# Ledger of designs, part 87: VHH binders against Abasic site processing protein HMCES (HMCES)

Target 1, 269 residues: Abasic site processing protein HMCES (HMCES), of Homo sapiens (Human) (q96fz2)
Amino acid sequence: CGRTSCHLPRDVLTRACAYQDRRGQQRLPEWRDPDKYCPSYNKSPQSNSPVLLSRLHFEKDADSSERIIAPMRWGLVPSWFKESDPSKLQFNTTNCRSDTVMEKRSFKVPLGKGRRCVVLADGFYEWQRCQGTNQRQPYFIYFPQIKTEKSGSIGAADSPENWEKVWDNWRLLTMAGIFDCWEPPEGGDVLYSYTIITVDSCKGLSDIHHRMPAILDGEEAVSKWLDFGEVSTQEALKLIHPTENITFHAVSSVVNNSRNNTPECLAPV
Below, E stands for the ipSAE of ESMFold2; O stands for the ipSAE of OpenDDE; V2 stands for 0.75 times the mean of E and O plus 0.25 times the DockQ between their complexes.

## First folded at step 11 (VHH)

Design m42 (from m1 with S30T; framework vhh_8pnl_2; at its last look DockQ between E and O 0.73; V2 from the best seeds 0.00; counts 0 for: pae E 3.0 > 2)
Fold by ESMFold2-Fast, scan of step 11:
Structure m42 (fold): chain B 269 residues (1-269), chain A 117 residues (1-117)
Amino acid sequence: as target 1 above (269 residues)
Amino acid sequence: QGQLVESGGGLVQPGGSLRLSCADAGFDFTSYDMAWYRQAPGKERELVARITSGGYTNYADFVKGRFTISRDNAKSTLYLQMNSLKPEDTAMYYCAAGLEYEDYDYWGQGTRVTVSA
């Protein structure tokens, strides 16, 4: 996974993240650094994307089931990184394989500190190899959506108002992530950055790509992944596996260039 | 697009030079780590050189001082400059791209390099 869409306006995104804490109280996640949220139809590594994480990471004695939403840099910078420039990291941390996560120091250390997060997106993009040519077919991959008269469909939206209605009740894709906190050696703000855990693709996606993000399907899985106060690393890792509850459609090659940021990037062709 | 295409292979005499290229003009690999691997007949595939998205380079001991890996993100092209070629360098050369340390999701079809008198 190396390209997502996360284009919802901040207020719409926040409402899409409504949840219940362990006492059954309805809540919206509290924002940290909301000004760093940059909506886009075409998010690449090194950009900021919104993630959910437990309030307990920021407040001693907070209820670990309460959620914060914060923009974080895509591409985990380990807390032990000693250079002043994160771009000088000697390896890519955009993704993290589930089968080796406990063997790699960059991921094992933050995971041991409970630094689990849920990465939010409208969906993600993958490029299918087309046999007989060097061209690939891009696909937009997302949770099955509940159709309502108000929400419409992506393909049917032909005006700005209709596009807005498609997203009113959109079920956001919730991917398992690991984050870390890096303090620049020369001082400055703490950098929060994340990686997306990946697994072997499910049968439904195997013809598109051989790997997929670890998707947390439903509120029970999301809650257990986030709740590092009650759920151990060992128990949380049991949530990391391929899922079949996913759908997709082919999209235009406009998405290929990460600088393109328009609704055409995810529109069906 | 993510299917990488290698070029620049061929037959060269010992001590000669070749420049391999790997391109995909349809997809932005700027954020990807990229690498050259090779596989000689009857042997396992082995890493020759890698370059991160940030420009850090790493070389196998057997090519240090002879090969140079570089990238041009504006052209979406990866290069391998091979100098002082030896018969032992004879292999299929593959380029690869990935978003995780030492794990590459995208691979080319390979280009053949033969070093022989």
Scores: ipSAE 0.652, ipTM 0.830, lowest interface PAE 1.3, mean pLDDT 89
Fold by OpenDDE, look of step 12:
Structure m42 (fold): chain B 269 residues (1-269), chain A 117 residues (1-117)
Amino acid sequence: as target 1 above (269 residues)
Amino acid sequence: QGQLVESGGGLVQPGGSLRLSCADAGFDFTSYDMAWYRQAPGKERELVARITSGGYTNYADFVKGRFTISRDNAKSTLYLQMNSLKPEDTAMYYCAAGLEYEDYDYWGQGTRVTVSA
C-alpha cells in the first residue's frame, strides 16, 4: 500500500471513530495534535495520517481500551535511529510484511513495546497492470458501505448532495499498523511515525495486486489490536490476515499524481 | 501509473561501459525504494544494486565499485552506470520499485546487456 485517501473533516472523522470502551461506554477518541491532520484524497508515504492508539501509551494507568486519535508520519522511524535525517534509513518502512515482522528490528522492537495502531483511511489505492498496455489501472479499495435508500453506490452519487451523504456515514478502513517514537539526535519534537502491516492479497484483490494492507474488520479486531495492555503481541498477530470483506472500483489516472487532491481521485470511472 | 521501462542495454566489449535507465512516465518513485536486478541465462535473478527513497545505496559483491546506482526524482528516473563490464555481466537487467523491505511490487520488462568481444 503506497497511497490512501483520508479526506473527511476532522469532526466527521472523529464521529466515524466512535467506539465502546471496556465498560461499554460510548466514546469518541481524543485528539492529539489535531492541527497536524491534513485531509486529502491522495495520501502518500511521509505524509501525516490519523491513527488510533491506546490511551495507555500516553497516560500511566489509563484504561488501555480507551482510544486516542493522532496524526502520525507514514513511514516508521525507529526509536534507535541515530541519524539526524530519517531519509537515511537503509530500508523502506512504508509497509511491514506480516511474515517478517518479527525478524526486523525496526518493527519487532516497537511491536514488543505494544506500539500497535490502527491506520485510518477512506480506502487505499492499488494499480493493476493491464495486459498488452504499458498502462496501469488504479483502483480504490475500501470496506463495503451500507446502501442507504438515498445513498446510491459511490458510483451513483451524481449529485453533490448525495456525495456528502455517502461520506457522513462512511465506514472507514481500519488497517493494522505499528508505530514508533523517535527523538531527533539534535533535539526537537518527538516524531511519531507508523508502518502499515501488509499481507498477501485476498482472492478478490489478487488480480489487482498481490499484497494488501492487513485490515482489521470490526470493532473487536480493532479493540484487540489497540489494547496492548490486555492483548499480547502473539494474540494480536492472529488478527493479521487477508480479508475478503472489501470492495473496489476503478478510478481515473488523476490519483497517479500525488499532488492531486480532489474528489476525482476516488471517483468511479 | 505507467510501466517501468528499462533502456540503455546493448552489446558492448569487455571493459566497456553502459548506462541503464528506468523510467515510468506516470509513476512517482519518490517514496519508493528502487533496485536493479539481473538474470543471466540459466541463472537466478540476483540483486545488482538498490537505492532507497532517501538515497542510500547498496551493491552486490560482484559489483566491486564498477557500477553506480542513482536516481533523479524530478525525472522519475533510475540509473545504473556500468563501467568495466565483463562477459559475466551479460544478463537481462530489470528495474524494480517497492515500498517494502526487499520486496518490490513493480518490475520492468528488462533490458538486455551483452558483454562480448
Scores: ipSAE 0.602, ipTM 0.817, lowest interface PAE 1.0, mean pLDDT 91
Fold by ESMFold2, look of step 12:
Structure m42 (fold): chain B 269 residues (1-269), chain A 117 residues (1-117)
Amino acid sequence: as target 1 above (269 residues)
Amino acid sequence: QGQLVESGGGLVQPGGSLRLSCADAGFDFTSYDMAWYRQAPGKERELVARITSGGYTNYADFVKGRFTISRDNAKSTLYLQMNSLKPEDTAMYYCAAGLEYEDYDYWGQGTRVTVSA
């Protein structure tokens, strides 16, 4: 998984992240660094995307079921990294295989500190190999959406106003991630960065690509993944598996160039 | 079947040189780690060289010093300069790209390198 869409305005995104805390109280996540949120139909590695994480990471004795939302850099920079320039990492940290996560220091260390996050997106893109050609067919992949008469479907948008209604109730894709906090040796702000955990693709996606992001389907899975105060690493890793609760449609090659940031990137073809 | 396309293979005499190229005409791989693998008849596929998106390189012991991996991010193209070729370098050479530790999601079909006489 190397490309996502996360284009919603901050207020719409925040409302889509409404949740219940441990006491059953409805809440919205509290933002950190909201000015670093850069919405786009075409997010690539090294860009910032919003993630959810437990308040306990920021406040001693906080309720670990309460959520913070913050933009983080895609491409985990380990806390132990000694160079001043993250491009000097000897390995790519855009994704993290679930079957070897406990064998890689870059991921095992932050995971042991409870640094679990939920990576938010409208959906993700993946490119299907086409036999007998050098071209790949991109697809936009996302949760099935609740269909109403004129809303809840990308293909149902017939005006700017209806387009906004499609996204007003959009169910955000919730992917399991690991984050770390790196203090640059030259000083400056702490860098928060994440990796997306990957798994073998479900049967529904296997003709597109053999890997998929680990998707957390539903509030129970999201809550358990985030709650490092109550859910151990070993229990949290049981949440990491493929899901068949996913849908997709073909999109044009406009998305291939990561500089293209338009609705055409995810429009059905 | 992969979308990456290798080129530059062929028949050369021992001590000769070849330059392999790998690109996908429609896709920008600048954020990907990339690698060259090879497979000789009857052998397992093996790493020849890899290069990270940031330019860090790593070579298998058997080719270090004779081969140079490089990338041109403006053209989204991967290269393998092979010098001082030996008969044991005869193999199918594959290009690979990925976003995880030594796990490559995209593969080419391969280009054949034959070193004889």
Scores: ipSAE 0.403, ipTM 0.734, lowest interface PAE 3.0, mean pLDDT 88
ESMFold2 (binder alone), look of step 12: mean pLDDT 81; pTM 0.819

Design m43 (from m1 with S30E; framework vhh_8pnl_2)
Fold by ESMFold2-Fast, scan of step 11:
Structure m43 (fold): chain B 269 residues (1-269), chain A 117 residues (1-117)
Amino acid sequence: as target 1 above (269 residues)
Amino acid sequence: QGQLVESGGGLVQPGGSLRLSCADAGFDFESYDMAWYRQAPGKERELVARITSGGYTNYADFVKGRFTISRDNAKSTLYLQMNSLKPEDTAMYYCAAGLEYEDYDYWGQGTRVTVSA
């Protein structure tokens, strides 16, 4: 996974993340650095994306089931990194393989500290190699959506009001992530950055790409992944596996250029 | 899988030079770590050189000082400049790309390099 869409306005995104804490109380996640949220239909590595994480990471004695939503850099910079420029990191941390996550120091250490997060997206993009040609076919991949008379469809949206209907009550894709906190050696703000855990593709996606993000399907899985105060690393890792509850459609090559940020990026062709 | 296409291989005399190229279809090339691997007859595939998205380079000990890996993100192309070639450098050379720590999801079909008098 190396390209997502996360375009919802902040208020819509916040409501889409409504949840219940350990006591069963309905809540909305509280924002950290909301002004750093940059919605886009076409997000690439090194850009900021919103993630959910436990309030306990920021507030001593907080209920670990309560959630913060915060923008983080895509591309995990380990806390032990000694250079002043994160781009000088000696390896790519856009994705983290589930099968070797406990063998790589860059991921094992933050995971041991409970630094689990849920990466939010409208969906993600993958490029299928077409047989007999050098062209790749991009696909937008997302959770199946519940249709109502008030909701629209991506392919039928042709006005601001119709697009509003598509995204009202959109079920956000919830991907398992690991984050870390890096303090620049010369001082400055702490950098929060994340990686997306990847697994082998499910049967439904195998013809598009052989890898997929580890998707947390439903609130129980999301809650257990986030709640590092009650759920151990070993228990949380049991949530990491391929998911069949996913759908997709082909999209235009407009999405290929990461600078294109329009609904055309995810519209069906 | 992958749209990585290697070129530039050939027959060269000991002490000669070759420049290998690996062209990609241009989707997010700059975000990928890239690598050159090689495989000699009867041997396992081995890492020759790698370059991260940020430009960090790493070389196998047996090519340090002789080979230079570089990338041109605007052209979506990876290069391997090979100098002072030895018969021991004879192999199929493969281009690889990935977004995961030291794991490559995309591979080319290879280009042959033969070093002989």
Scores: ipSAE 0.557, ipTM 0.789, lowest interface PAE 1.7, mean pLDDT 89

Design m45 (from m1 with F27Y; framework vhh_8pnl_2)
Fold by ESMFold2-Fast, scan of step 11:
Structure m45 (fold): chain B 269 residues (1-269), chain A 117 residues (1-117)
Amino acid sequence: as target 1 above (269 residues)
Amino acid sequence: QGQLVESGGGLVQPGGSLRLSCADAGYDFSSYDMAWYRQAPGKERELVARITSGGYTNYADFVKGRFTISRDNAKSTLYLQMNSLKPEDTAMYYCAAGLEYEDYDYWGQGTRVTVSA
């Protein structure tokens, strides 16, 4: 997983993340650094994406089931990194393999601190290898969506008003992530950055790509992954596995250039 | 995301030089960590050199000072400049790419390097 769409305006995204805390209270996640949220149909590694994490990471006595939403840099910078420039990391942290996550210091350490997050996206993109050619077919991959009288279909949306109807009840993709906090050695703001955990692709995606993000399917899985106050690392890792509850459609090559940031990036072809 | 295609291998005498290339048709080449591995006849595959998306390089001790890894993101191409070649450098050389911590999910089919008098 190396390209996503997360284009919803901040207010729409916030409502899409409505949840219930341990006490049964309906809540919206509280924003940290909302000005750093940059909606886009075409997000690459190194850009900021919104993630959900437990309020307990920021407030000592907070209920660990309450959620914060914050933009974080895609590409985990470990807390122990000693250089002044994050680009000087000697390894890639865009993704983290589920099968070796406990063997890699960069991921094991933040996991031990409960630094689990849920990475939010409209969906993600993968490029299918076309046999006998060097061309690739891009696909947009996302949760199955429940159609309503007002939602319309993504294929029928051809104007801004119609696109708003598609997104009103969109079920966001919820991917398991690990984050860390890095303090620049020469001072400055703490950098929050994340990696997406990856697993072997499910049967439904195997013809598109052999790897997929670890998707947390449903509020029970999301709640357990986030709640590091009550759910141990060992128990949380049991949530990391392929899912068949995903759908996809082919998109045009417009998405290939990460500078293209329009609805055409995810429109069916 | 692209297919990795190696080229530049061949037969050279000890002390000679070769430049290997690895072309990627991919759409996010600049985001990938890249590496050169080699596999000598009857031996296991071993890391020769790696270069991160940020441009930092790491070399196996047996090639330090002789080989140089580099990348051209505009051309989506990885290079390995091999100087002062030795018979023990004889191997199939493979290009690898990944977005994961020291793991590579994409591999080329290899290019053969033979160092012999």
Scores: ipSAE 0.516, ipTM 0.749, lowest interface PAE 1.9, mean pLDDT 88

Design m46 (from m1 with Y32H; framework vhh_8pnl_2)
Fold by ESMFold2-Fast, scan of step 11:
Structure m46 (fold): chain B 269 residues (1-269), chain A 117 residues (1-117)
Amino acid sequence: as target 1 above (269 residues)
Amino acid sequence: QGQLVESGGGLVQPGGSLRLSCADAGFDFSSHDMAWYRQAPGKERELVARITSGGYTNYADFVKGRFTISRDNAKSTLYLQMNSLKPEDTAMYYCAAGLEYEDYDYWGQGTRVTVSA
């Protein structure tokens, strides 16, 4: 996974993340650094994306089931990194393999500190190899959406009003992530950055690509992944596996260039 | 197989030089960790050199001082400058791209390098 869409305006995104804490109280996640949220149809590594994480990471003795939403840099910078420029990191941390996550210090250490997050997106993009050519077919991959007369389908949206209806009740993709906190050696603000855990593709996606993000399907899985105060690393890792509850459609090559940031990036062709 | 296309291979005498190129379709090239691997017949594929999105380079001991990996993000192209070639460098050379440390999602079809008299 190396390209997502997360285009919802901040208020719409916040409402899409409504949840219940362990007491059963309905809540919206509390924002940190909301001005750093940059909605886009075409998000690449090193850009900021919104993630959910436990309030307990910021407030000692907070209820670990309460959620914060914060923009974080895509591309985990380990807390032990000694250079002044994160771009000089000696290996790529955009994705983290589930099968080797406990073998790599960069991921094992933050996991041991409970630094689990849920990466939010409208969906992600993947490129299918086309036989007989060097060109690839891009696909937009996302949760099945509840179809109602009120909410139109992506394929039926032909005006700004119809597009608004598509997104009103959109079920955001919730991907398992690991984050870390890095303090610049020369001073400055702490950098929060994340990686997306990856697994082998499910049967439904195997013809598109052999890898997929670890998707947390439903509030029970999301809650357990985030709640590091009650759920151990060992128990949380049991949530990491391929998911069949996913859908997709082919999209235009417009998405290939990460600088293109328009609805055409995810529109069906 | 796919968007990565290697070129520049061929037959060269010991002590000679070759420059390999790997071009992709241009999507997310600058974000990917890039690598050159090689595989001789009957042997396992082995890492030759890698370059991160940030420009950090790493080389296998058997090519240090002889090979140089570089990238041109504007052209979406990866290069391997191969100097002082030896017969044991004879192999299929593969371009690889990925977003995970030494774990690559995209592979080229390979370009053959033969070093012999």
Scores: ipSAE 0.565, ipTM 0.797, lowest interface PAE 1.8, mean pLDDT 89

Design m47 (from m1 with Y32F; framework vhh_8pnl_2)
Fold by ESMFold2-Fast, scan of step 11:
Structure m47 (fold): chain B 269 residues (1-269), chain A 117 residues (1-117)
Amino acid sequence: as target 1 above (269 residues)
Amino acid sequence: QGQLVESGGGLVQPGGSLRLSCADAGFDFSSFDMAWYRQAPGKERELVARITSGGYTNYADFVKGRFTISRDNAKSTLYLQMNSLKPEDTAMYYCAAGLEYEDYDYWGQGTRVTVSA
């Protein structure tokens, strides 16, 4: 996973993240640094994306089931990094493999501190190799969307105008992430950055690509992944596996260039 | 058939030079860590050189001072400049790309390098 869409306006995104705490109270996540949220149809590594994390990371004695939403840099910078410039990091942390996550210090250490987050997106992009050529076909991959009173299921056959209207009730893709906090040696703001955990692709996606992000399907999985106060690392890792509950459609090669940021990036072709 | 396409291999005499290229078919090249691996007949695949998205480079001890890895993000191309080639450098050379340190999800089909009289 190396490209996502997260284009919803802040208010729409916030409502899409409505949840219940462990007492059953309905809540909206509270924002940190909302000014850093930059909606885009085409987010690449090193850009900021919104993530959910437990309020307990920020407030001593907070209810660990309560959620914060915060923009974080895609590309985890370990807390132990001693250089002044994160671009000098000697390895890529855009993704981390589920099968080796406990073997790599950059991921094992923040995971041991409970630094689990849920990465939010409209969906993600993946490139399918085309038989008989070296070119690739991009696909937009997302949760099946719930049928509403005024609309049917969303699919490749829907017109662009119909796609514009579905965002009010869009079910966001919820990907398992690990984050860390890095303090610049010369002072300045703490940098929060994340990586997306990856797994083998499910049967439904195997014809597109052999890897996929670890998707947390439903509020029970999301809650357990976030709640580091009650759910151990070992128990949380049981949530990390391929998911079949996803759909996709082919999109234009416009998405290939990460500088293109228009609805055409995710529109069906 | 791979998403990465290697070229520039061939037959060269000991002490000669070759420049390998690896072209990406057109997704976001600049975000990927890139590497050159090689596999000699009867041996396991081994890392030759890597370059991160940020430009940091690493080399296997057996090529230090002789090989140079570089990338051109505008052209979506990875290079390996090979100088002072030895018979021991004879192998199939593979281009690899990934978004996780030392885990590469994208591989080319390879280009053959033979160092012999």
Scores: ipSAE 0.532, ipTM 0.776, lowest interface PAE 1.9, mean pLDDT 88

Design m48 (from m1 with A35S; framework vhh_8pnl_2)
Fold by ESMFold2-Fast, scan of step 11:
Structure m48 (fold): chain B 269 residues (1-269), chain A 117 residues (1-117)
Amino acid sequence: as target 1 above (269 residues)
Amino acid sequence: QGQLVESGGGLVQPGGSLRLSCADAGFDFSSYDMSWYRQAPGKERELVARITSGGYTNYADFVKGRFTISRDNAKSTLYLQMNSLKPEDTAMYYCAAGLEYEDYDYWGQGTRVTVSA
């Protein structure tokens, strides 16, 4: 996973993240650094994306089931990184393989500190190899969306106007992430950055790409991944596996250029 | 059959030069760390050079000063400029792409380099 869409306005995104705390109380996540959130149909590594994390990471005695939403840099910068410029990191941390996560110091250390987050997106993009050509076919991949009595099911043949209406009730993709906190050695603001955990693709996606993000399907999985105060690393890692509860459609090559940031990036072709 | 396609290999005299290319055949090139590995007959693959998505490069000691790795994100192509070639450089050369250090999601099929009189 190396490209997502997360275009919802801040207020719509916040409502889409409504949740229930441990006491059964309905809540909205509380924002940190909301001005750093930049909606886009075409987010690449090194850009900021919104993540959910436990309030206990910021407030010593907070209920670990309460959630913060914060923009973080995509591409984890380990807390031990000694250079002054994160772009000088000597390896890629866009993704973290589930099978080696406990073997890599960059991921094992923050995971041991409970630095688990849920990465939010409308969906993600993957490029399918096209046999007999040098061209690739992009796909937009997302949770199945609930149909309404009036709007019906969304499909590849649906008009652009109908696609615009679905965002009001869009079910956000929730991907398992690990984050870390890096303090620049020469001073400055603490950098929060994350990686997306990846697994083998499910049967439904295997013809598009052989890997997929670890998707947390439903509020029970999301709650357990985030709640590092009650759920151990060992128990949380049991949530990391492929899911078949996913859908997709082909999109135009407009999405190939990360500078393009329009609804055409995810529109069905 | 990998999604990466190598080219530029061939037969060259000791002291000669070759430029290898690796073309993106089905992934988002600019986000990936790119590496060149080589494998001589009967030996394991070894890292020759690596370039990160941010442009940081590192080289195996046995090629420092002779080989240069570079990338062109607009053309989705990785290069290896090989100068002062030695018989010991004879091998199949493979490119690899990954989104995590030393874990590669894509490998090419290789291009052969032979250095002999």
Scores: ipSAE 0.422, ipTM 0.704, lowest interface PAE 2.4, mean pLDDT 87

